VH-VL binders against UPF0305 protein MTH_811. Designs and how they scored, part 9

Target 1, 155 residues: UPF0305 protein MTH_811, of Methanothermobacter thermautotrophicus (o26902)
Amino acid sequence: MKGSDALIMALRNMAATLGVYDLMEVRVFLERSCRFVQERYRAIYVDAYMSMVVDSVLDLKAGFSGTPEMDDARYSLRDALKRLDEINAPTIVGLTVLYRTYVKGEPLHPPGTPFPGGFEVEKKDGVHYCPVKDKQSDNPEALCDICIARQSPLP

## First folded at step 1 (VH-VL)

Design k6 (framework fv_canakinumab)
Fold by ESMFold2-Fast, scan of step 1:
Structure k6 (fold): chain C 155 residues (1-155), chain A 123 residues (1-123), chain B 107 residues (1-107)
Amino acid sequence: as target 1 above (155 residues)
Amino acid sequence: QVQLVESGGGVVQPGRSLRLSCAASGFTFSSYGMNWVRQAPGKGLEWVAIIWYDGSNKYYADSVKGRFTISRDNSKNTLYLQMNGLRAEDTAVYYCARDLGIAVAGFRYFDYWGQGTLVTVSS
Amino acid sequence: EIVLTQSPDFQSVTPKEKVTITCRASQSIGSSLHWYQQKPDQSPKLLIKYASQSFSGVPSRFSGSGSGTDFTLTINSLEAEDAAAYYCHQSYSLPWTFGPGTKVDIK
């Protein structure tokens, strides 16, 4: 089989082992990682990410078999796996990142996720844009390099 | 170049108040978070307080909570620390330090520091 | 709060020797550990961010490693200008905390 088919099977097998405790671990991880995001935006980020994680796990458990997309991904799959290992990402976070980036071709934060200053993740002409991607480029724990979104043009 | 210049330090009696200022230049002040860090003579570094880029969020070390207030005036590129109820253990060099302004991941480091201003609390 | 401990407290080293400073956290902090250098009568300066990433302009003889609870700062070949106090700092959880410092002097 093709490597993309192997990835989907691996993600499905991982999803089958995940339960509610793993979702609680994701919330703890996100609240820690987002503690300096303004309080009004922190709840939005955490809730949006949790919804995306739940949807990804349920999608994989239901037998999703879409066409993998790797166009515009900053990292190759191998480099993404190495990156997730280096930062000790929780298994469910890694699953979600890989599923959205390499299977769905969608950003880690859904379109419409607001950021400080009135900016938000948007899709235009088939490309996803994030207002803070470049602000995180030198942060070794940020997952922005794996995300398909590109930096929004600044005013 | 990025510059941070503290002022307002001096000798004060216990129980009195003092206000420190940190004048920033060489960068867009309103885009960065700011911190106060202190160092007692001959001792190590102790974090005091943080304020976000727009002044909306503030956090304090337990040792100063309720007595110190961090604030900023982005129109004047200036950070402040209002110190009330000063105690002998507040004697230290006070540094202002810059961190990232808008960080989704929440992990930050202090990339530039001021020269410090000495506060001595004695009777 | 997260407590950071450093070892050794003090070290006097001959020029060109290797110096190793350790920092231990009371709980796991991932890679949210940063190192600062403070020379006598000067402000602290950032050396290493996120356990292992050199800040711009920092000489290559400085390197950092570690994750979780155990971290190391290495000066591969000590120069005279490296005589200073070295502090670790965690940004994993508020309140931010610093280690007590390690003083490195030249023999």
Scores: ipSAE 0.000, ipTM 0.505, lowest interface PAE 13.4, mean pLDDT 77

Design k7 (from k6 with heavy chain D99E G101R I102Y A103F V104D A105W G106S F107L R108G; framework fv_canakinumab)
Fold by ESMFold2-Fast, scan of step 1:
Structure k7 (fold): chain C 155 residues (1-155), chain A 123 residues (1-123), chain B 107 residues (1-107)
Amino acid sequence: as target 1 above (155 residues)
Amino acid sequence: QVQLVESGGGVVQPGRSLRLSCAASGFTFSSYGMNWVRQAPGKGLEWVAIIWYDGSNKYYADSVKGRFTISRDNSKNTLYLQMNGLRAEDTAVYYCARELRYFDWSLGYFDYWGQGTLVTVSS
Amino acid sequence: EIVLTQSPDFQSVTPKEKVTITCRASQSIGSSLHWYQQKPDQSPKLLIKYASQSFSGVPSRFSGSGSGTDFTLTINSLEAEDAAAYYCHQSYSLPWTFGPGTKVDIK
């Protein structure tokens, strides 16, 4: 069977091991990952990401009956797993990243998340655009290379 | 400190009814799912029923469906089990147990239990 | 419903000896398996959650392992206060179910 089919079962099994204490580790990880983001935007981003993590875990615990949207060949699942291991990502963060990228085909920054200059994550013609993806290329803990979003074209 | 105190047990004849209560203290009751678990004398644990943190969802073991009703009053920090049509095989110590919820996320394990209340259904 | 079985049903053990208790599920339950300790005339207490995670305040001699259908609770060096019944519990799907229990006694 395709990797995406095997992945969703693995993610469901991983979600079953996760508890509230794992969510506490997410905040620490996000604070470290967002240290290059201005504080006012970081707070909004962290809250949005925490809500997304909770929603992802609940979807998987509930059994998720949707059809996988992503072929793992598009986003080398093996390379994504290696990257998450290299940065010591908490299990719950890795689960969220893999679920949104390879199962749902959605960005890690929800649409409407504000960034400096009034830019937001937008979906246009089936493609998600993020205003800060290229600006995070020097951050060794950033997960932008696993995210489906592309850098927003600046005027 | 977390405390769960059951009450309402006693000796009843078959076919009668009893209502058990579980008084909670030391935590935000409305944030937790609650369960009833029973144990017949000298036997193992048997899960009876669950109720969600806001009372919106309930589920029962097949052995008690249609006879038992789980409910809660978050304003009183109290969990209830209404037991109708009692049978000899319902004789057991009844425990209430807390199951942590985070938003609508249920963790599934029982981190704290009450002391139990004995229900004896005599012939 | 998911049926849990435990082995052994009874074990009499010398102090300081290693104790191993097995729980088997009738179908795969991932890691949604929890262990409880119940001493005579007392309420059950959570020992291990999600197959291998120790609950707060539980002595380090207790550990859990396994996934899917086969799970193990280990007491590395039995102490007198460990004489109790041990139960596994699955939260993979409703209805929740418990194993029949394993009684551990001191020789």
Scores: ipSAE 0.000, ipTM 0.497, lowest interface PAE 14.2, mean pLDDT 77

Design k8 (framework fv_canakinumab)
Fold by ESMFold2-Fast, scan of step 1:
Structure k8 (fold): chain C 155 residues (1-155), chain A 124 residues (1-124), chain B 107 residues (1-107)
Amino acid sequence: as target 1 above (155 residues)
Amino acid sequence: QVQLVESGGGVVQPGRSLRLSCAASGFTFSSYGMNWVRQAPGKGLEWVAIIWYDGSNKYYADSVKGRFTISRDNSKNTLYLQMNGLRAEDTAVYYCARGKYSSSWYLPEYFQHWGQGTLVTVSS
Amino acid sequence: EIVLTQSPDFQSVTPKEKVTITCRASQSIGSSLHWYQQKPDQSPKLLIKYASQSFSGVPSRFSGSGSGTDFTLTINSLEAEDAAAYYCHQSYSLPWTFGPGTKVDIK
């Protein structure tokens, strides 16, 4: 069995144990982490991230019918698991990060996610760009190193 | 490609019952919350009911609560609306609409995909 | 329930003119406001989500703005194909509610 097949099975098993209560915990966590963000951006950011989390969980619960894209992030899967453990990431956050990065090959913030200043995550020539990836390099809880997106040339 | 096809509409007398169906294709039906929205002739849109992706929760507009029942069969990719005690004011085109997410009380929901609608006329 | 009101109810507009439609909520709904277009004998079509986010395939002349209780849909230069009814919709809390609609005709 390939490593990607084993990962998908593990993620499906984890998703099967998750319910509405776990989704509420993610929303509370995101609202707290965004408490200092301007209200106009905070609501959009939280809603976008919750949408991504729900889509990931439901896709895994439905059995995932696509082809795994595999890893294009800085960390190997082994190192990513260690990183998530080090920062005590909530189970559902870890599941979402691993699913999007190592199975879907998609960024942690979907294309079109707005950031303060009028910048957003965009896809150009098949590559995903994020305006804030490099600005998070000194944040010990940031998961940008596990994300496939690259820093935008003009943030 | 996402498709929603309603059926079951027709002319019915006041006080009678009618059951609407919505056949879904082109997406994983069991992963999405589903809605019914209606529109009286020449009037605006009115949201009717929602059902969660797994059927675990349902919510209704006050105007239909106690008379209408929303249900789904995920094995058949079909959404239903059982309409009892029909009144003249229930005359409308009924649309099946796919929500974005199933956990609507905690997450925003909008309607990306709509069926073509089925006309229900409550007339003597 | 959250009540949405739209203004104006109706407007007849010359081609290429700018159209502004407003939607007001009875309480703050953040950015959980969406706009739909409905042409005669057709199903509604989603135009704008979360107050200001556009969809692929929707012409750039459509834009949305606002937050809290006051929201605006703008058509920068009206085309003949834009003659339709426009509805706002809130997804902040159940029950979901729609505005009464604004009908836009071409002179």
Scores: ipSAE 0.000, ipTM 0.478, lowest interface PAE 16.5, mean pLDDT 78

Design k9 (from k6 with heavy chain L100T G101M I102V A103R V104G A105L G106F F107S R108Y; framework fv_canakinumab)
Fold by ESMFold2-Fast, scan of step 1:
Structure k9 (fold): chain C 155 residues (1-155), chain A 123 residues (1-123), chain B 107 residues (1-107)
Amino acid sequence: as target 1 above (155 residues)
Amino acid sequence: QVQLVESGGGVVQPGRSLRLSCAASGFTFSSYGMNWVRQAPGKGLEWVAIIWYDGSNKYYADSVKGRFTISRDNSKNTLYLQMNGLRAEDTAVYYCARDTMVRGLFSYYFDYWGQGTLVTVSS
Amino acid sequence: EIVLTQSPDFQSVTPKEKVTITCRASQSIGSSLHWYQQKPDQSPKLLIKYASQSFSGVPSRFSGSGSGTDFTLTINSLEAEDAAAYYCHQSYSLPWTFGPGTKVDIK
């Protein structure tokens, strides 16, 4: 039994306690945290993110068995847990962030998520890029610092 | 296609109890959250309670919290509202209403409503 | 709780005229605002969801706009069948709340 099995088991146990109420909390949290996203893109962005959250929870409930990818995250797992507590993140948000960043090695904003100016989250040469990561540095509720994606070069 | 049929309304004395039912058909009931919304005669809409698809989570308006209980039986495709300690100000038409989904995600606008059932609380 | 206010409370309009109804929230709610139509002795019906998205089967004369605290429902050319009460509803935060309603009547 590896230590990585313990992390996956903990995330699975946490996912088992989650229901549709937790999805409502996530939507409200995202609407609030997207204050820097223009209104016409906000609804599309929130829907894309909610789809990712649902897929992540269902993966864990179905018994994910991949290998954790904990490298490249700004925060260690322990620091990420403290950060999520500091911003009072809903449990499902914390679970999703930890699963995507430390287990899957995938960004919190799904590839193809659109942003103002025609930019979107994309993957190039094995690296995920987000067009708004640096613009969220002043948002205390943003989870960009626990996301694996890097800032896109903008024209 | 989608149909919600309410029943159980009537005249009841203050302090008594009444149970409302909402029978659902034409969709997979167990996949949708459900709400109760009421409307006093000649007045506007007031949200009462929500229950999630699996019955795991419930929320109530402050005006009914501690007196009303929302529940569901997914095997019977039926939503319930148990109303205890009824007061004159609870007099209203009670509607059941369905949450919906956008691109497979749960959403909280009410796409379908029942016909309503009248509850009159009087002495 | 988030309080929604509507204006006007009542409006009598000639057929084919444009009708504008406003809904204001006591705090920012993003685009989490929905509009319902209720005809006399009938249940409410969804018209517009998330401020500006038309529900299936709703006539194109109905449109919604706005974000944050100020929202508008517009009926571009009023028909006789549009005589009804109109309610806004926010789903940003529990408890869900409705506006007090706007009654639209035909002259």
Scores: ipSAE 0.000, ipTM 0.493, lowest interface PAE 14.1, mean pLDDT 77

Design u1 (framework fv_unasnemab)
Fold by ESMFold2-Fast, scan of step 1:
Structure u1 (fold): chain C 155 residues (1-155), chain A 127 residues (1-127), chain B 107 residues (1-107)
Amino acid sequence: as target 1 above (155 residues)
Amino acid sequence: EVQLVESGGGLVQPGRSLRLSCTASGFTFGDYAMDWVRQAPGKGLEWVAEIRSKAYGGTTYYAESVKGRFTISRDDSKSIVYLQMNSLRTEDTALYYCTRDLRFLEWLSYYYYMDVWGKGTTVTVSS
Amino acid sequence: DIQMTQSPSSVSASVGDRVTITCRASQGISSYLNWYQQKPGKAPKLLIYAASSLQSGVPSRFSGSGSGTDFTLTISSLQPEDFASYFCQQSYSTPLTFGGGTKVEME
C-alpha cells in the first residue's frame, strides 16, 4: 500500500477497536483540559468537540471510502504522527486529528465553536477560520499546525 | 487520614449473589473515580470495574470476565462504592480491593493511577 | 485487550543489589504505565505513575523508564523492606490490565 490508501485503512482498523467507553475517556480528558476555560464556554466547547469525535469514529466504522483531502495542512503526515507521539495523544484524539485533517479536510475545532470575545470558528468562501490559531504558535503541545483552519482576520 | 474499608465478603455457593461495600473517609469522595481490583489466592492482580464521578457522568466500566454479572455503583452522600456480584462462579474466588483512582492531567495528556487501596474483603465461591 | 508481560516471574537478590524488572505491552501504550509494590498479606502500594514519575513518599532508589511497549522498574540498591512482589499496569485503555508480577526474594 501507498499514500492515502494506507492511511484510511489504518484509521478504519483503529476505529473498529473503539467503543463507547473509549469515547467517554476523551470526554473526561477534554473536560479536564478545559477546566480553566470560562464556564459559560466550557460545556459548549466540550460538547462540540465530542460531537466531532463521535462523528469521526462513526464515519470510519461505517466504511467511509472518499478520497483523502490532503488539503492545506501545514504538517506532512509524517510530521503530524511525530507530533502526536511527542505529546502522548490518546489514540482517539490522534485518530480524530488525522481523519479530519488528512481525510475530510475539516478543522479540529468544529464550525460554531465559541471563543471569548464573541469570536467563533467559521467557514467563509470555502476556507475555515479559527480566532485563536496564532495565539497557540508558542504552545509546544498545540496541534494547530496540523489543522486546516487559518487565523481569523481581526475586526 | 485517607482510608478505604471493604466489607461484605464471605462464603457463597455458585450461582448466588453477594454485595461488597467500600466506605471511604478522609477525602472528598464524590470527586474521585473508584475501582474494584481482585486477587485470587496466590495469583496476580485483576481489574474488575470502575465508576467515574458524577461530574464525569458516573459512567461504569467492567472487565470482560464480569460483564453482565457484576454492577458497580456509588452513594456519594454516604461515601460508599458498591459491587453487586450476581451469578457467582468458582473463578470469582478472590480478595477484593477497593481503590481510589486519581486523574492527573498535563496538556493533551492524562494519567490514571490507583493511589489508595483498602485492605480487601475475601469472597469464596464454593459448593 | 492489552496484554502486559512481566519478566522475570521471580528474582533472588541480596541487600545492596541492583534489581531490574521489565514489562512489555502487546501494543503501544506511550507512557501510560504504572508500577505497584505488594508485600505478603498487604494491599498494593503505588510506586511510579506515567512510566517514570515517582509517587510522593517513595524512596529515590526506585525509578521507572521506557515508553511505547518496553518498560523497566529499577531498584538501585535493594533494602530489606523491598523484598516484595511488583506489578506493572497499563492505564492507556480499558479494560485496565496488570502484568503477572515479579517476586523479589532474598538470596
Scores: ipSAE 0.000, ipTM 0.489, lowest interface PAE 15.3, mean pLDDT 78

Design u10 (from u6 with heavy chain L101V D102Y Y103D G104Y D105V Y106W W107G Y110H; framework fv_unasnemab)
Fold by ESMFold2-Fast, scan of step 1:
Structure u10 (fold): chain C 155 residues (1-155), chain A 126 residues (1-126), chain B 107 residues (1-107)
Amino acid sequence: as target 1 above (155 residues)
Amino acid sequence: EVQLVESGGGLVQPGRSLRLSCTASGFTFSDYWMDWVRQAPGKGLEWVAEIRSKANSYATYYAESVKGRFTISRDDSKSIVYLQMNSLRTEDTALYYCTRVYDYVWGSYHYYMDVWGKGTTVTVSS
Amino acid sequence: DIQMTQSPSSVSASVGDRVTITCRASQGISSYLNWYQQKPGKAPKLLIYAASSLQSGVPSRFSGSGSGTDFTLTISSLQPEDFASYFCQQANSFPYTFGGGTKVEME
């Protein structure tokens, strides 16, 4: 209803205020967060994430008006906003998280994002799977609780 | 409450075998990597072995000093990690700790041992 | 193997003192450096991971800094419970290696 329209309008207004300065800030945030990932994975991961962030911002600036998914996120929108504030997430990161989770119904780590060990986020039968979601259950900085992806099924 | 409890240590003669166990509780054991770290009497810490989760195909890694003699394994149904120690030498005498490796994924892997058991003592002497 | 050299091997200090412990890696390890505290008769306890990130529940008087090859653990105002051994550990490559330890003793 009205609530989903209000969210999209708020995200569009937020995206309209973002520019190159904010993209530089998110790259710094990602480089810091990824500093311990092996260099080959780090470069690919950061580039994939930056492309996803840019695509999200440009999509919103172009006037996206699709139907929000409102999927299986652990947090309500209110709780997600509080969580992003608690970890002091940059505005552009917060926008991207909210847009992907509550509007597009897509995972925070895009499909094809590599992880050490040869695992990737993948989509099968309409469901997004992440190989490491459950490992982060007690990590205070993890955003897995507001991500739509499910733990990859064990073969 | 997150806990690791080691057992199986004791006095053993050189050339013999001993199996250590570490029982985990209070967390989803199957999702974590598990390590063994030892400390000889009055000495520093020495990493021994690591076993990763099923998501990483139970990959195992060993310190060169124990490679070929020690085998790390796990039983996720029982929340136990094992260290099978064969062909024991006097220099294997140490307090053996079981540790949980934290793997932080919000954009990064941070390899650190956030939970340690109290240790089990292995003495190799004739 | 990556060699981790800690200095000093021991330091005598009084409550309220600022204590600084240094750890040097034989090759670049980026920020894959952890610090552990070990009290007599007890298992090590994680203090700092990723060179500068304070573990939950660890007092704010502990801080870590550095990158590449040179790292520092600082205790801004030593408390009675801080008399212990401290170890750095690199997680950049196998085998994981620990420093030789620094014993902080009451003066």
Scores: ipSAE 0.000, ipTM 0.498, lowest interface PAE 14.6, mean pLDDT 78

Design u2 (from u1 with heavy chain D101G L102Y R103Y F104D L105I E106L W107T L108G S109Y Y110P; framework fv_unasnemab)
Fold by ESMFold2-Fast, scan of step 1:
Structure u2 (fold): chain C 155 residues (1-155), chain A 127 residues (1-127), chain B 107 residues (1-107)
Amino acid sequence: as target 1 above (155 residues)
Amino acid sequence: EVQLVESGGGLVQPGRSLRLSCTASGFTFGDYAMDWVRQAPGKGLEWVAEIRSKAYGGTTYYAESVKGRFTISRDDSKSIVYLQMNSLRTEDTALYYCTRGYYDILTGYPYYYMDVWGKGTTVTVSS
Amino acid sequence: DIQMTQSPSSVSASVGDRVTITCRASQGISSYLNWYQQKPGKAPKLLIYAASSLQSGVPSRFSGSGSGTDFTLTISSLQPEDFASYFCQQSYSTPLTFGGGTKVEME
């Protein structure tokens, strides 16, 4: 896990330089990315994601002492970096995605994030599930391929 | 209670330097971003520079018209923000305001605005 | 840089009038737009932030609306103390930029 150690150091260095305008940029990115979400849920969805982003940046600024996790070789760091570059993701979004996926082993939408139909991102038997992962395959800005969460089973 | 007091303005020749100071009181200075905004005689407002809190990297931002000539800095132990103005031009003549930047990062929707302004210090650049 | 175009540059009005000031951004700024009031010889005062949120202590006759590129400041019933200059300002990205200002003067 020497790669993850180097990644944590790089992310901490990046977090040290980020400020409020970078956070404003993330909100714009999320509003654009969430236009597929029904209006009723969009504000809650965006709020949950922004809180996660802010928490990730603050955690890195304060230091991180958890155990790094990697979910699957299929989610290679190289492929993730290429994807973030392809969609012109803001630096904070990239930092958050890499931190949650490769350091914390957590989904890009925090558990409890509500979606249409009353579904939520949830953790069961050590696995994170997202109700909309497969439905985002046609969204050019979706980062589901990097996310550790798996599609919730059909009803 | 909350107050910003600018000082250091005056008459200066083109090409010279001048340093402005802004002393803050009545709030926890180190937790806030600070900005400088200027206003030429009879003209509108022009944002000049910003410095973020140390917790947010102490990052500095500048208007294109002053980039490379002006430097914003802060001394949190003294509750002072500075604007070092080098290579002054006649078009830098203005009333310079010090402002406190307010933002909420706790709810995930950051909005930035200048909620406290000093009365300003006058800078006149002429021969 | 984001340019803020403010109109009109001046407006003559009487007490009790409804006054509307418009601000246009050269690109989308979502709701990251602030309005300031400046009285002669005084420092600017924040009136509205986030396009439509009224700052504490500001009279309810002031309101802001708009999103994206087009924004409006409205004074529903002009009072004597409202004769002043008004400036919009985007906070979406640095450099922060102000509109050219609108002077509300007595008819």
Scores: ipSAE 0.000, ipTM 0.534, lowest interface PAE 11.9, mean pLDDT 79

Design u3 (framework fv_unasnemab)
Fold by ESMFold2-Fast, scan of step 1:
Formats: structure tokens, sequence, C-alpha cells
Structure u3 (fold): chain C 155 residues (1-155), chain A 125 residues (1-125), chain B 107 residues (1-107)
């Protein structure tokens, strides 16, 4: 099956068109998407996501030459595209979500991202866990639905 | 204007070698997988070899009938794909087509959407 | 290797006829099947990809159906320019394999 080849080509072409002004649009979108996160932690979430966005775009612009870790059992690519359209996600947000979820098989917040209470995204027995996934259930713009991570079993 | 132009075909004796070239123009060559497909006189199509883009490590694949004898390679700086044919046999006689693997952007399906006119290889004594 | 069995090998038809060509895969290939048309002295041309998706610029009288192992190409009302050979091809796994071809000839 060659689905990942077509997707990576599309994402690389998109990344080639992105510049600094697209990053300004993404920050506004993320502030809105994180409105249900406690004020003192919102900067941590936004900054972590922005770092992930920058890393993803630079990786694609540098000519990604790795092997994709795509998993066909995930939330379908078509449904993910529909979801991104429904929330009016900026192009760069869509690119980042699709790249991490369907190409890299990585969560939207990288392992080691700090969260309230000293918790962080972690990987155990091949599964990624996020401490804030359930806290976003009331946020209509949250992308947790298409993220590979599961809610951490908190104390 | 998207084009593929094959060259290098000719008459060659069994056991000898021949190298085919395919020059691409009108698209970003390095982003596409490329294939060679052959057709013996009056017969059907037979897939010969594929080379993937550098994003996938330039992985190569071959039909069992040519494995160990043929080598597909590419030069992205010149937009050329090659087929090096060694230890040629009479059954390798065919018109050799160069093809580009197009793709459906969001569904991930692949298909040969651009074909050259082909170059003829005749292996005979 | 996935074997593609195409039938019939040839069919004689008249303009206006409905023509059906079948391909059978030796194992499940989902919808990873393409159809090509080849006119005498010309390179093949893509007609259909993903079993049923019509390539841009191809007339609507051409249609494809099927999934898994059994696939059909249909020409609803044969035109003079449709007398050609037709080939199916699986894109599910390497080595890529073609059917033996079907020659559509004038009756």
Amino acid sequence: as target 1 above (155 residues)
Amino acid sequence: EVQLVESGGGLVQPGRSLRLSCTASGFTFGDYAMDWVRQAPGKGLEWVAEIRSKAYGGTTYYAESVKGRFTISRDDSKSIVYLQMNSLRTEDTALYYCTREGYDFWSGYYYMDVWGKGTTVTVSS
Amino acid sequence: DIQMTQSPSSVSASVGDRVTITCRASQGISSYLNWYQQKPGKAPKLLIYAASSLQSGVPSRFSGSGSGTDFTLTISSLQPEDFASYFCQQSYSTPLTFGGGTKVEME
C-alpha cells in the first residue's frame, strides 16, 4: 500500500508555501482552542504546540527522508479532514496534525511536554498518554479526537 | 507540459548489456516514484521495476523475471530514470515504457498517469 | 505475487453495444485496481483508478466497479474510438501485476 507516499508529498508541498505570517495565524487559533485551559497553564500549552508546529514544518521543508509509521487503524484520514474543515483550522494546523498523526504516529504534544501537577505526555507499552485529553471534551475546537494519545490514568 | 522521453533501445545479442534512459520534464521529478513497463511484440503489459522517491530512501522493486539482472536508478538533478539491463535474454525483447506514478492526494491511491512513447529493445543473435 | 486473471481475451462488438471486461485477483486487493486503454501503436492511457474513480477527461460511458478480488470495467455504449485493448493492474503490493488484456474488436 502506498497511501503514506501520497500524503507526505502533499504535506511537503504545503510546507514549502508556509512562512512567518502563517505562524501568527496559528497562535491566534491555538489561544482560542486553549480557552478552557486554566490561564496560568495556557502559555505552556500554546508554546509547546508552537514548538511542535515549527519542528514539523522545518522537518518537511528539509526534505523528510524517513520511513513513515502510518497506521491504517487510526481515525480515518477523510474524517480527520472533515473535522479540520468543521473547526476552520488554519492550513498550517491541518498540516501539523496530519503529519504527526498519520505519518509520524506521534501525539500532538510530544512526550515530555509539561502539564499542571507535574504530569507529562508519556509512552508506555507502545501507547501514548496525555494528561489533558478529557479536560478538552467540552472544547468544540479541540483536535484530541484525531490525536493518537489516550487519557492518562490520573491518581 | 508533462513529458517522459525514453532512449537507449536497440538491437543487442543475448548475454550483452544495454542501458535505457528516461528524461522527465514539466513536473517536480524528485517527488514521484517512477516505473518501467515493457510490452513484447503483440503481447500484453509487464511491469519491470519501480524506484521510489528519495523521501522513501529510493527503494527499488523488480519483477521476478528480471531480478538480479536489471537495476533501476535515478538522477534527480538531471530528471532522469535509468534501467541497466545485464545478461539480456531473447525473452527481454519488448518496447520499454517509462511511467510516472501519479497519486490521489488525500486517499493515497497510486496509478501510472504519464507514459512515454517507449524505446524498442530487440535481443537476437 | 498477486496474479490478475482478465477475461475475455477478446470480444467482437458493434458501436452502441455494452461491453464488460472482468479482472480477478488471486488475493484481496481492496480497491487498489487501475484500468488502462491502449490503442494500436500508442502508449497505454489511464482510464480508471481506485477501482471506480474516473480519470479526468475520460468519457462517462466508462465505469469501474468491484472490490476485493472481483472487478469489472464497463463501456455502456461503445464508440468507434473505443476499439482498443484494455488492461487491469493491481497497485496493492509489489510486484505490480497486469491482467493479460482484452482486445475489443469491431464485429
Scores: ipSAE 0.000, ipTM 0.500, lowest interface PAE 16.4, mean pLDDT 78

